# VH-VL binders against q8rxn5r50to198, part 1

Scores and structures below are computed, not measured.

Target 1, 149 residues: q8rxn5r50to198
Amino acid sequence: GKIFFISQTGTAKALAQRLHELCASNDIAFDIVDPHSYEPEDLPKETLVLFIASTWDGGKPPKNGEFLVNWLGESAEDFRVGSLLLSDCKFAVFGVGSRAYGESYNAVAKELSSRMIGLGGLEMIPVGEGDVDDGELDRAFQDWCDGVI
Structure headers, positions and changes below count from the first letter of each chain, unless a header shows other numbers; antibody chains aren't numbered by Kabat.
F stands for the ipSAE by ESMFold2-Fast; E and O both for that by ESMFold2, at different seeds; each is averaged over both directions (binder to target, target to binder). V2 = 0.75 x the mean of E and O + 0.25 x the DockQ between their complexes.
Where letters were taken out, [cut] stands.

## First folded at step 1 (VH-VL; framework fv_nivolumab)

Design n11
Fold by ESMFold2-Fast, scan of step 1:
Structure n11 (fold): chain C 149 residues (1-149), chain A 123 residues (1-123), chain B 107 residues (1-107)
Amino acid sequence: as target 1 above (149 residues)
Amino acid sequence: QVQLVESGGGVVQPGRSLRLDCKASGFTFSSHGMHWVRQAPGKGLEWVAVIWYDGSNKYYADSVKGRFTISRDNSKNTLFLQMNSLRAEDTAVYYCAKGLTKYSYGFGEFDYWGQGTLVTVSS
Amino acid sequence: EIVLTQSPATLSLSPGERATLSCRASQSVSSYLAWYQQKPGQAPRLLIYDASNRATGIPARFSGSGSGTDFTLTISSLEPEDFAVYYCQQRYNWPPTFGQGTKVEIK
């Protein structure tokens, strides 16, 4: 499977590395993937993908995730693609955000989940929502990890 | 037509157990997350628990963690809630509720509900 | 948890009148808000999801609007069967939470 990190400040990338170690300790092999270096058209070939996604100011994805998020949005809105493109793809999303940013709290993670479902993806657990400001980020992340491992 | 029918409610003393059943029909049960939502007499709605379409993942409200267990049998289109160590504050009508979107836990909105079953915990 | 506050607690109106119900969130829920109707002795019924989308079978007189922290349910012309308790619910943050309800009653 693949663990995608969408990260500007490095928090989501660090969590992706921790998730990778947790998976390895349970004999599950995952590749950590920067979406900037991934071809989104290969996504239908994946059977398991995990996303750890930061939300930038204004509800926008960090630059390394822009192409993937945009591609998913365009594909989900395109009637020619259909709603079964990702029907063999199981996924889960963990958001890294801050409630102090109000309207945009984990908007990228929620958008990813919505788009993946719209294309037929199978959501394994609820979108995890981490808040970098509340002192509970690690606990929220561990709860989410327990659901996917 | 979508139908959800709850059963198993009743009057029990504190510390005892009850199991609630919810029989589903009219939709592909095995493709939807299922929820339990409760309502204390004269009060508002409180979400209790959810189970993934294949039974692999479950989540609970903090008030019931460690005491309640949600489960399902997709071959019988039936959802269950095992309630242990019941407390007076668990007294409520318990509703079985269908998640709106297939293969998703991210959508907490409930498009169909059962008629509910009353659980009364009193000494 | 996100707290949803509904106002007024009770709205007393006659059939044919317009009803306007408010739901305010303690923090932004973007557009991820639903409205339910509940009659005495009955289960809740989904009316509106994602702020403004009518659920299947819901009459056009029901409409939802708003985003962020301020949401409104409007019933353009009350029919006798519309006198009920109405709940808002958010799915923006887990766990899902409900407002305390607004009772729409006959005068």
Scores: ipSAE 0.007, ipTM 0.532, lowest interface PAE 12.1, mean pLDDT 85

